# Designs tried in a protein design chat: VHH binders against DegV domain-containing protein DR_1903. Part 20

Target 1, 288 residues: DegV domain-containing protein DR_1903, of Deinococcus radiodurans (q9rt62)
Amino acid sequence: MIAVTTESTADILPLQLGYSGIHLLPVPLGHQGQVYSERELPPDQLVNLIRTTGEPARTLAIDDEVVARTFEAALQGSKSGRLVHVASGSRFTPHFEVAARVAGQFGVRVQVIDGGTVSYALGVQALHAAHLADQGADFGQIARALAELRERTLLTFAVESLDFLRVNGRIGNVAAFIGNWLGLRPLLAVEAGEVVSKARVRGQAAAVRTLLSATHQFQHQTGETLRLYCGHTIGGEGAAEQLQGQLQAVYRDLPAPLHPLGSGLTANVGPGVVAVLAFPRRFGLGHA

## First folded at step 4 (VHH)

Design B14 (from P5 with S52K D56S R98K V99G D104L S105G F108Y P109F; framework vhh_7pa5_2)
Fold by ESMFold2-Fast, scan of step 4:
Structure B14 (fold): chain B 288 residues (1-288), chain A 122 residues (1-122)
Amino acid sequence: as target 1 above (288 residues)
Amino acid sequence: QVQLVESGGGMVQPGGSLRLSCAASGFTFSDYYMSWVRRAPGKGPEWVSTIKSGGSSTSYADSVKGRFTISRDNAKNTLYLQMNSLKPEDTALYYCAKGDEYYLGSGYFDYWGQGTQVTVSS
């Protein structure tokens, strides 16, 4: 079987990481000239640091040497001597370019896929890749399946402030909204490998209603039964619980689990975020 | 309704053995991967082991590899975990989990049974 790696910012839970055998490329964090690992600065401590200093944190580039060591470690556990790395979107981070460059040193043993997304949407791609690898899939089959999953994934979220995306250099396509969030929550989505602006709304209830509406439209568009996740950063728990309750009221018999988001994503979007992640349920373990 | 009922836990001394069972109902058991997951006091859930639908492929957490053996009886809709050479660090509530739900998210914790308590102490 092919080994799978992705980034620590993919928000894969420890339970899932243990089951899947996925190895994580550690993404370092920076705040006021100090460098931290995610272990040194978990989400609650990161948010406290941001709140007490009044300054956002950022994710930093991964050293080539760290990438090479991670690939070597993952390859030691690979029965086929092959590895697929699922990288965050090349338009969001430098991590794809670094991984692709380092993978060149390994020849055909390491292949890198541009995941075109971030956070648990990236994590789901890595988990699905690990599932397919366990089923005996080759690299081409994995790449095609992940491309299909990427095209059929909804990732939309409400932020308290665009400042966090700005200081991390991810504001790009939503810069037009930067001067207009007074009392309003921007609603953003990941589409075609980029952050796009969808709406701006007043208050938590309106943000939750908009995420619910986006989910309904997506479900009708796909025509498939979905897997649903209610993501949140520190301070977004109440909004995520409200979203979960409303999704479960509409999509009876479908779970909509809460999913805590890690420090790397929190640095980029800030505290108080609520998100919905949705994709067809066939991208899972139960169909082989 | 999917239902999973764990049993077989208890108190043992270090080096002892226990065999856990999980009775499954409400779904076609033989079609699904099955897993064991544990929650130690003050800790989050930790994956322990998974077995393929046909029983031919198994995987284990590094912390239990060589000591624990997962197995299943599809005719009885039952999952097992044979635990040997138990250590104090194995003290936890043990849950069985339907593979599909487990793989994509620990948010399915609320759909698991009450678990079975394993306590390893001198």
Scores: ipSAE 0.000, ipTM 0.315, lowest interface PAE 12.1, mean pLDDT 84

Design B15 (framework vhh_7pa5_2)
Fold by ESMFold2-Fast, scan of step 4:
Structure B15 (fold): chain B 288 residues (1-288), chain A 121 residues (1-121)
Amino acid sequence: as target 1 above (288 residues)
Amino acid sequence: QVQLVESGGGMVQPGGSLRLSCAASGFTFSDYYMSWVRRAPGKGPEWVSTIKSGGSSTSYADSVKGRFTISRDNAKNTLYLQMNSLKPEDTALYYCARVPYYTWGSDFDYWGQGTQVTVSS
């Protein structure tokens, strides 16, 4: 069985970590010259720190030494002596490059996959990899399955401000539209390993309607029954609950659980975010 | 109409034992991984234990390893948690929870109403 690692910013819940066996590579947080782990600075404290100081927080580069220690710890539990690491998208962070470089020290024992995404979309890839590894899948089978999952994943979200993405250097091609978005809530998506602009709306109800519409369009395009998640940062709980209710009204027999987003993602997107994550339910064991 | 109904909770002295049961209905029980999750007063939910669909593999939180044993009877659609050497820190509402079938690491999709365990002298 192949061990699985991913980043602390993958927003995998503590309960899921408990039964999946995934090892997390810690991504450090920076604020006014101080360095924190996500455990040291949980989302509510992070948001309070940003508000009281007026200064944004950032996710920082991962130290090679930390990557090596994480890989070594995960390999200790691997019966096959093999490890797959699922990294956040190489277009979003330098973490893939760092992980790939360090993996070179381990030869064929450690393989690194570019997850092409962030947050729980990355977390779901790691969880699916852990499930396949538990079933005896080899690296090639895991890589192929994750590529398919990545191509058939919807991740779209509403932010209160583009400032958090800008200060972290992750505004990318959304920067072209920044002046046109003044005074409105941006609706963004992760597509082909990039953040893209989808709409700009006024108010919570309009943002939720747009996320619901995107989900309907994706379901129609995919032609499969979906697994749905309603993500949120601190302050986005009400919008996420509204989204959940509307999704459950349409997709009556599908769970659409609320999913709290962690400090690393909060630093990059800010408070008050609501998101939808959707992918075909067949990923995992593939049936009801 | 998935239903999970817990029973077997109660009051017990430190060092005592309790056996929790969860009666499942409305789905093919033998297809699902099952878990026990607890919530202590003033705290969030804490994962306790998971058992795979066939019962061949189990896992436990570090706080309960060696003291608790999870098991299942697929013929009776019932999940069990044998709790030994109970401590005051084990006082919590205990939930039976179904692990979603279509993804290994998804959060639980159905929860029972819970059964109260109180460990006090």
Scores: ipSAE 0.000, ipTM 0.258, lowest interface PAE 14.7, mean pLDDT 84

Design B16 (framework vhh_7pa5_2)
Fold by ESMFold2-Fast, scan of step 4:
Structure B16 (fold): chain B 288 residues (1-288), chain A 121 residues (1-121)
Amino acid sequence: as target 1 above (288 residues)
Amino acid sequence: QVQLVESGGGMVQPGGSLRLSCAASGFTFSDYYMSWVRRAPGKGPEWVSTIKSGGSSTSYADSVKGRFTISRDNAKNTLYLQMNSLKPEDTALYYCARVDEYWSSGFPDYWGQGTQVTVSS
């Protein structure tokens, strides 16, 4: 009954958008003074642009008018006349603040949730919200379920460089690790709405081993059967396939599908990234 | 135990029509959203249409809106896709799928061979 919106940077796949009915709030991309949509700069073209110019791209603030237009479009498809918007974490982006302010124009019809995360971890929250809405859940029930999912989500990733996070103003507490160790790859996680540093490793095999270890620790802490995803940006495919194989060897009978990450996230973390996303299997459409 | 068997494909000229069917078994069909997905040669899967469990709500990819109609018969455990005003760009192998399968990032090949639609002049 309740319509669901989230950001284009939530890395929800086209098939998932089709069946869920989720409307995306477009997050614009900037590079050398030019503004692009994600459609205009798909990941392959974005990475080529970064390599050719030697300059990172940025995600930009969303115009209030675009937010209002997105909410209006989603509400037109809502039989209840109600909408929930799941925003990227307020400590990562200005998008939550803008969405919450614009939602004021709609009174009680639009409610905004701080998703406390980014990328497909945000996407999973939006997909779960859409599922609950289709089951007749009200806003309070959705908000509670997403808070529980957010608390029980692992998002850990290896980057080739901290430059992309630095340029986008998302480097925070990991800035202390710049430049001191040549040839090492940072391993980062999203915890309590922030990017935190977990390790520094040399090479793809060590990065994959560290992500596998993080998954083992998370599995031990939760005690629940997990749903697993192996995320990657352009250039990270081989590492993601290696991670998938190692996860499937340990967690027999659990698929760990590869999940391509979009241009918005690529602008913030760069090419060559491999990530693991994990959460309890009870959150999701196909497992009751 | 889950089985989905597509049929109704064939060769038609541009502007023609075809009706695809999908026979479902091994699960409670009326409890699930159902979708049509297509794969053109050398390309990844493209979502075409979804219908909710009760049949009351449908959605379509922009490329097929106004030309395709999805429907279901819960008494027969059957999903349909009526395809009108077919274009060469609609040439693909068409698969039906239970929506929960699309929570994952992949389209499993074990859903069967699909039904081939070829639109050529």
Scores: ipSAE 0.036, ipTM 0.481, lowest interface PAE 6.5, mean pLDDT 84

Design B19 (from L2 with Y100E S102V T105S H106Y; framework vhh_lunsekimig_d3)
Fold by ESMFold2-Fast, scan of step 4:
Order: structure tokens, then sequence, then C-alpha cells
Structure B19 (fold): chain B 288 residues (1-288), chain A 119 residues (1-119)
């Protein structure tokens, strides 16, 4: 079957890595001239490092040789000798361009897909790709399925500050909101490979209500039963639990699990974030 | 089979020093990153020091300037030199090796060695 790779910043859980066989392309973290892996700076330590030094952390570009080694390792586990790599959105990171360039060295064996998103929304695409590969799907079938999943995915989140997105160059068209927070939290979404502003709200309860409303609107638009995830960075646990309770009250038979977000995303959005990820249930996430 | 064996733990007074050793076998030692983790009572296991295959080192803030990680590729051994020890340094110290990043396998761990800092 076709092997699947994606980025360490896709926030795939260890158990999911175990049963899916997905290999992660490591995205390095930088802080004051030092380079770290996600293992070296888990989210709580990353936030503590930023607070202690007063300096931001960043996700860094991936070296071509690291990409090549990751592809080679994944291909060694592939009986078909083929690999699909699902990269974070080309408008968010340089990782797609680097992966596509390196894939050229492998000819037809490696195909790279622009995931058009980040974090667990990217992770879900990789998990779905692994599920389809396990069922014997070819490159074309996987690419088409991921394009459909991408079009039918809701990723929206509330941040405490835009400073983190600014430092990493991911502020985009919401830059106009910098320095104008006066008790308001931005509610942002990933749409068509870009971060867009959806609302400004006061306090945790309003942020949670807005995420619930967005989910309900999305479900109505798709007309399908959804898979739901309540994402959070360090400090966002309480808001995510509140969101989970409200989603489960509305969608009684649907689990809405809490999903901790990793250091790469935390560096880009900061602590205290709460997010909802939703997509049609028909997109499978794989099993052992 | 990967095997890691720690030694050098013990009881020491505040301000004292200890050197931990981790003897490795079953893998190409010089090609792997190596880690020291610490687990204190009632607290999650935390990464306190790392050394890459190229010799680059990193430390958690609480031990910077006091602890030094090093490796001897000819002896397949990693060390942790601990100076100016504090009561908060008490815990089980684990040697570990594995991927620098999370991917579809787990780390290999030693059995742990106990360090007690008490007056």
Amino acid sequence: as target 1 above (288 residues)
Amino acid sequence: EVQLVESGGGVVQPGGSLRLSCAASGFTFSSYALYWYRQAAGIERELIASITSGGSTNYVDSVKGRFTISRDNSENTMYLQMNSLRAEDTGLYYCATGPEYVWGSYDYWGQGTLVTVSS
C-alpha cells in the first residue's frame, strides 16, 4: 500500500501514529538562535520558555536533506514503493514547496499534496489518506478525496493575541486588528488556504458560543453528520471542555473529543486558544 | 535489541555534585540523539537535557549552567554532570534514545536511577 507522510505540526496523536503507520516530517522550532524539536519543547515548556525570556518562538524551514531522509524512511515501510506526502498549506508555510522540490528526486514514487490547512485539519487529511491507502486506493483517488475533505472542513478558533501569528508571518488579512484588543478576542478561521477573521467577542463564554454557532451553521450547510474535535493550546482547556459540553448537548450521539494542540501550532497561535474542527463523518481516520 | 543502563545515582547534599552515566547497546550509538528525563514525585516525566548526534546540546531552564550533558561515541556512553544540586532536582533520572521527533514508534528507555538531594 501507499505510505503516508505529513508534518510533525499536524497534531496527530501518538496512538493514531501507531495504527496509521504515518511518518512525520519534523518541523523545527527556533528560539533565540537555538533549534529544538517538538520533543525538546513540548507545549508547556515552550510557553514557559517564551514567558521566562520575553522572546517569541518560531517554526522554521525544513532542510531538503531532512525531507529526503523522511521520504526514504517512509518508502522503506511501503510494500508498493509509493508515498503520498500531505503538506501544510502553501500560503501558510514553505513546507509544500520544499517537499515538492525534494519529491522530484524520487520520480513517480512520491506525490506531494498541498493540504491548504494546518494543525489537526492537516492531520485529518493524512489520516484519511492512510485509511484510503490501506483500502488499496491509488494516488488519484487519494488526491480527489483529500480535495473534497478540504472543501468540507470547518476549522475555526479563538485566540488571546495576534502577536504569535504576526511573529511567524501568518497574520495575513487580520493584521488590521493588531493593537485593537480592548477586551475582545478575535475569532479566526482557515478558509481557502488563508487565515480570515470571522468575529470579535468578549470573554470565554462568548467565544465558545460563537464556535458552537459556526459548527451548527456548517452542519446545516453540509447537511451531513459531522466528526467534531475541540482543540486547545495550553490554557485553553477550560474553554475546550465548555465547548465539548455544549456540542454534546446539541449533537447527542456524536463524540466531540478534546484534542491537545502541539508546540508548532502553539508557537504560531499562542496559549489560551480554543478551536473547533468539523468535517463529514464519512471521511474515515483509519484503524490498525 | 536496544538496551540503556543508567548508573551514578545516589544521595547527595544540597550544593553537591553527581555524574550519571548511560551505557548503550543494540543500535548505532553515534547516529542517535540522546536524552535525559527526570520524574519527580507526583509530577510528569520531563525532558531536562538533550544531545544530538552532532553534539548540539539543549537544557531546560531550571538546570542551565548547572548540568552538562555529553557523549562518548567510542564508549557508547552518555553522561549527565550535575553541579550545584538543589532539593528540586530529586527524582528518577531516565536515559532515553529514539527519534528526534514523534513518528510511528516510541522511545527506548533505561530503567532509571534515583537521585536524592537532602540535607
Scores: ipSAE 0.000, ipTM 0.248, lowest interface PAE 13.3, mean pLDDT 84

Design B20 (from L2 with T97A P99D S102T T105S H106D; framework vhh_lunsekimig_d3)
Fold by ESMFold2-Fast, scan of step 4:
Structure B20 (fold): chain B 288 residues (1-288), chain A 119 residues (1-119)
Amino acid sequence: as target 1 above (288 residues)
Amino acid sequence: EVQLVESGGGVVQPGGSLRLSCAASGFTFSSYALYWYRQAAGIERELIASITSGGSTNYVDSVKGRFTISRDNSENTMYLQMNSLRAEDTGLYYCAAGDYYTWGSDDYWGQGTLVTVSS
């Protein structure tokens, strides 16, 4: 079967990594001139570091050597001698470009897919790729399936501040809205490989209601039974729990598990984030 | 065969001390970053202390100043010195090893050792 790699910022849970065999390409974190792995700065410690210093953290570029080493490690576990790497969207990070360049050194053995997204939306693409590889799918079949999954994925989230995206250079199309957020939470979505602004809302209840509304509209547009996840960074737990309760009240037979988001994403969006991730259940990633 | 074996857990009174050990075999110990995780009842497993291959240490805020992580590359052993223990420190303690280029399932994990802080 084809081995699968993706980035440490894909927010795949340790248990999911264990049974899927996915290898992670580590995305380094920088804070005040020091470099850390995500393991060295788990979300609690990262948020404490940001709060005590008053300075945001950054995700950093990945060295070519680190990419090559990751690919070599994953290939050692591949019976087919083939690897697919699912990279964060090329408009969000330089990681796709670096991975594609390094993959050239491996000829046809390593193929790189532009995931067009970030966080657990990227993670579910990698998990789906691993599932398809286990079923004997080739690279073309995997690439087509992931393209369909991307087109049918909702990723919407509420942030406390745009400063974290700005510092990391990932504010893009929402830059015009960076000022005057007194008590208002920006509501953002990932669409067509870009971060877009959807609304500005006041308070946790309004943010949760907006995420629920977005999910309901997405369900109507797709016409399919959805798989749902309630994502959160440190400080966003209460909002995510409220979202979960409201989703489960409306969609009684659908689990909507809480999904903790990692340090790489926290560096880019900050603490206090609540998110909904939704996609058609038929893409199958096991039971919730 | 890769093995990580924890020892040193037990029952102690509040304010007491314990030293946990993690003995490693089957891989190049000195090249790996090493971690202590804690799993308390009703709480997801969390990273509480780390030490890089170069010796740099990090701690979760709740244990800073009370716990000290260290490594002995000549003996392939990592330690966690736990001082001023509190009831909230009760849990299963796991050691793990990972390099800079992998984490999660690529880590080597121990079986866990139980620490109970009670009077």
Scores: ipSAE 0.000, ipTM 0.138, lowest interface PAE 15.0, mean pLDDT 83

Design B23 (from L2 with T52R S102T H106E; framework vhh_lunsekimig_d3)
Fold by ESMFold2-Fast, scan of step 4:
Structure B23 (fold): chain B 288 residues (1-288), chain A 119 residues (1-119)
Amino acid sequence: as target 1 above (288 residues)
Amino acid sequence: EVQLVESGGGVVQPGGSLRLSCAASGFTFSSYALYWYRQAAGIERELIASIRSGGSTNYVDSVKGRFTISRDNSENTMYLQMNSLRAEDTGLYYCATGPYYTWGTEDYWGQGTLVTVSS
């Protein structure tokens, strides 16, 4: 079977890692000249550090040597001698380019896929890849399935501030919201591998209503039953619980689990974030 | 169409044993992770045991050493062997399956089987 790797910023839960066999490529965190792993600086400590110092943290580039070691370790567990790496979107981070470059040293044994997204949307792609690999799928089958999943995925979220995206260089075209919009919470989405602005609202209730509306429109667009996740960073728990309750009232019999987001994502979007991740439930079922 | 059918529930005295079965159809059974959940009166549904396609198992702390999850891929059946049963083990037991290895995101659930531990 093909081994699967992705980034530590994919927000895959520890139990999911144990069951899937996925190896994580560690994405380092930087704050005031000090470098941390996500384990060394968990979300609550990261938020306290940001609040105490008044300075945002950053996700840093991964060294080629770390990528090579991660690939070698994953290949040790691969009976087929093959590995697929699912990288965060090439328009978001340098990680795809680094992984693709290092993969060249392994010839045909390592294939790198541009995941075109971040956080648990990336994590879901890696988990789906691991499931397909466990079923005996080859590189081409995995790549095609992930491309289909990516095109049929909704990832939208409300942030308290654009400063965290700005500091990490991920603000792009959303920079147009700086200034006069500071009194409003931006509602953002990941579309075609980029962060785009969808709405501007005041308060938690309005943010939750907008995420719910986006989910309804997405469900209507796909015409399929969705799989749902309510993501949050530190301080966003209440909003995520409210979103979960409203989704469960509308989409009865469908779980909409809370999903805590890790330090890497928190560094890029800040505390107080609430998100919805949705895609057709047929993805990941592993049968035709 | 995926179907999961539980059986083996009943009334047992403290210290007794029961074996639950979950018969599955409509999917490639050997390829899926399988789960046992418990719903006790007044308590939220809890994952108590899981087994991966490769046979790896996991248990909640309260049942470790007492319960054993297993699977028979030739019969498309999952089992839960429950030993040294306690009053707090009373509840409705559900089998479930899904590919994402995460609690509460399972795609398919059985109807549940009642286990009552009383003296």
Scores: ipSAE 0.000, ipTM 0.204, lowest interface PAE 13.8, mean pLDDT 83

Design B24 (framework vhh_lunsekimig_d3)
Fold by ESMFold2-Fast, scan of step 4:
Structure B24 (fold): chain B 288 residues (1-288), chain A 121 residues (1-121)
Amino acid sequence: as target 1 above (288 residues)
Amino acid sequence: EVQLVESGGGVVQPGGSLRLSCAASGFTFSSYALYWYRQAAGIERELIASITSGGSTNYVDSVKGRFTISRDNSENTMYLQMNSLRAEDTGLYYCATDYEYVWGSYPFDYWGQGTLVTVSS
């Protein structure tokens, strides 16, 4: 059995970590010269700190030694002596690059996959990799399955402001949408390993309606029964609950659970975010 | 069908230089990360350098500052410029892509013959 690691910013729930055996590579947070773990600065405290100081927080680079220790710990639990690390998209963070460099010290024993995404979309890839590893899959089989999952994943979300992505250097292709637009929410998606702009909508109802529409189009394109998640950062709970209700009315086979998003993602996208994550149900997550 | 063809290897004295090439076909080259692996006799194949679709590069400590990875999307080709070569750099050099890991049942199914680099006095 191949061991699986991913980043602490993958928003995997504690129960899921327990049954999957996934080891997390900790991504540090920075605010005004102070360094925190996500445990030390949970989302509500992070948002309070940002609002109180008026200063943004950042996700920071991971030290090579921390990566090496994480890989060593995971390999101790691997009966095959092999490890797959699923990294956040190389166009979003430096974490893939650091992990790939450190993996060189381990030869073919450690393979690093560019997850091409972030947050629970990355977490789902890691959970699926762990599920396949538990079934005896090898590196090539896992990599192939994750690529299929990545190509068949919808991740779209509404942010209150692009400033959080800008400050963290993740604005890229959506920089043209920066501006002071009262009441307008940028609607973004992760496509081909990049953040792309889909729309600017006015208010919560329009944002939720647009996410529902994107999900409907995705369902039609895939022709498969989906797994659905309603993601949110602090302040986005009401919008996520509205999205959940509308999804459950249309897709009665699925619970469309709420999924709280962690401090690493909150630092990069801000408070008040609502997201939909969708992918074909056949991609198993273990006990999920 | 994915094809990766390595070339540019040879025999060189310590301190010498070589430039390796990896010519790719059968996938959308510009959209995928590319890697150089090295395998010496009796040792597992190790990742030594990578380049993302956006051009970000990484190196293992042992080659950092001596090797430079680059890509030419118009020619569907990846390069490895190797300077200040050492005896421990001797081995077969293979290129790989995310596409091979992603759609191949195992990386070895898609890897080419490699290109041999021998550093000797």
Scores: ipSAE 0.000, ipTM 0.105, lowest interface PAE 20.6, mean pLDDT 82

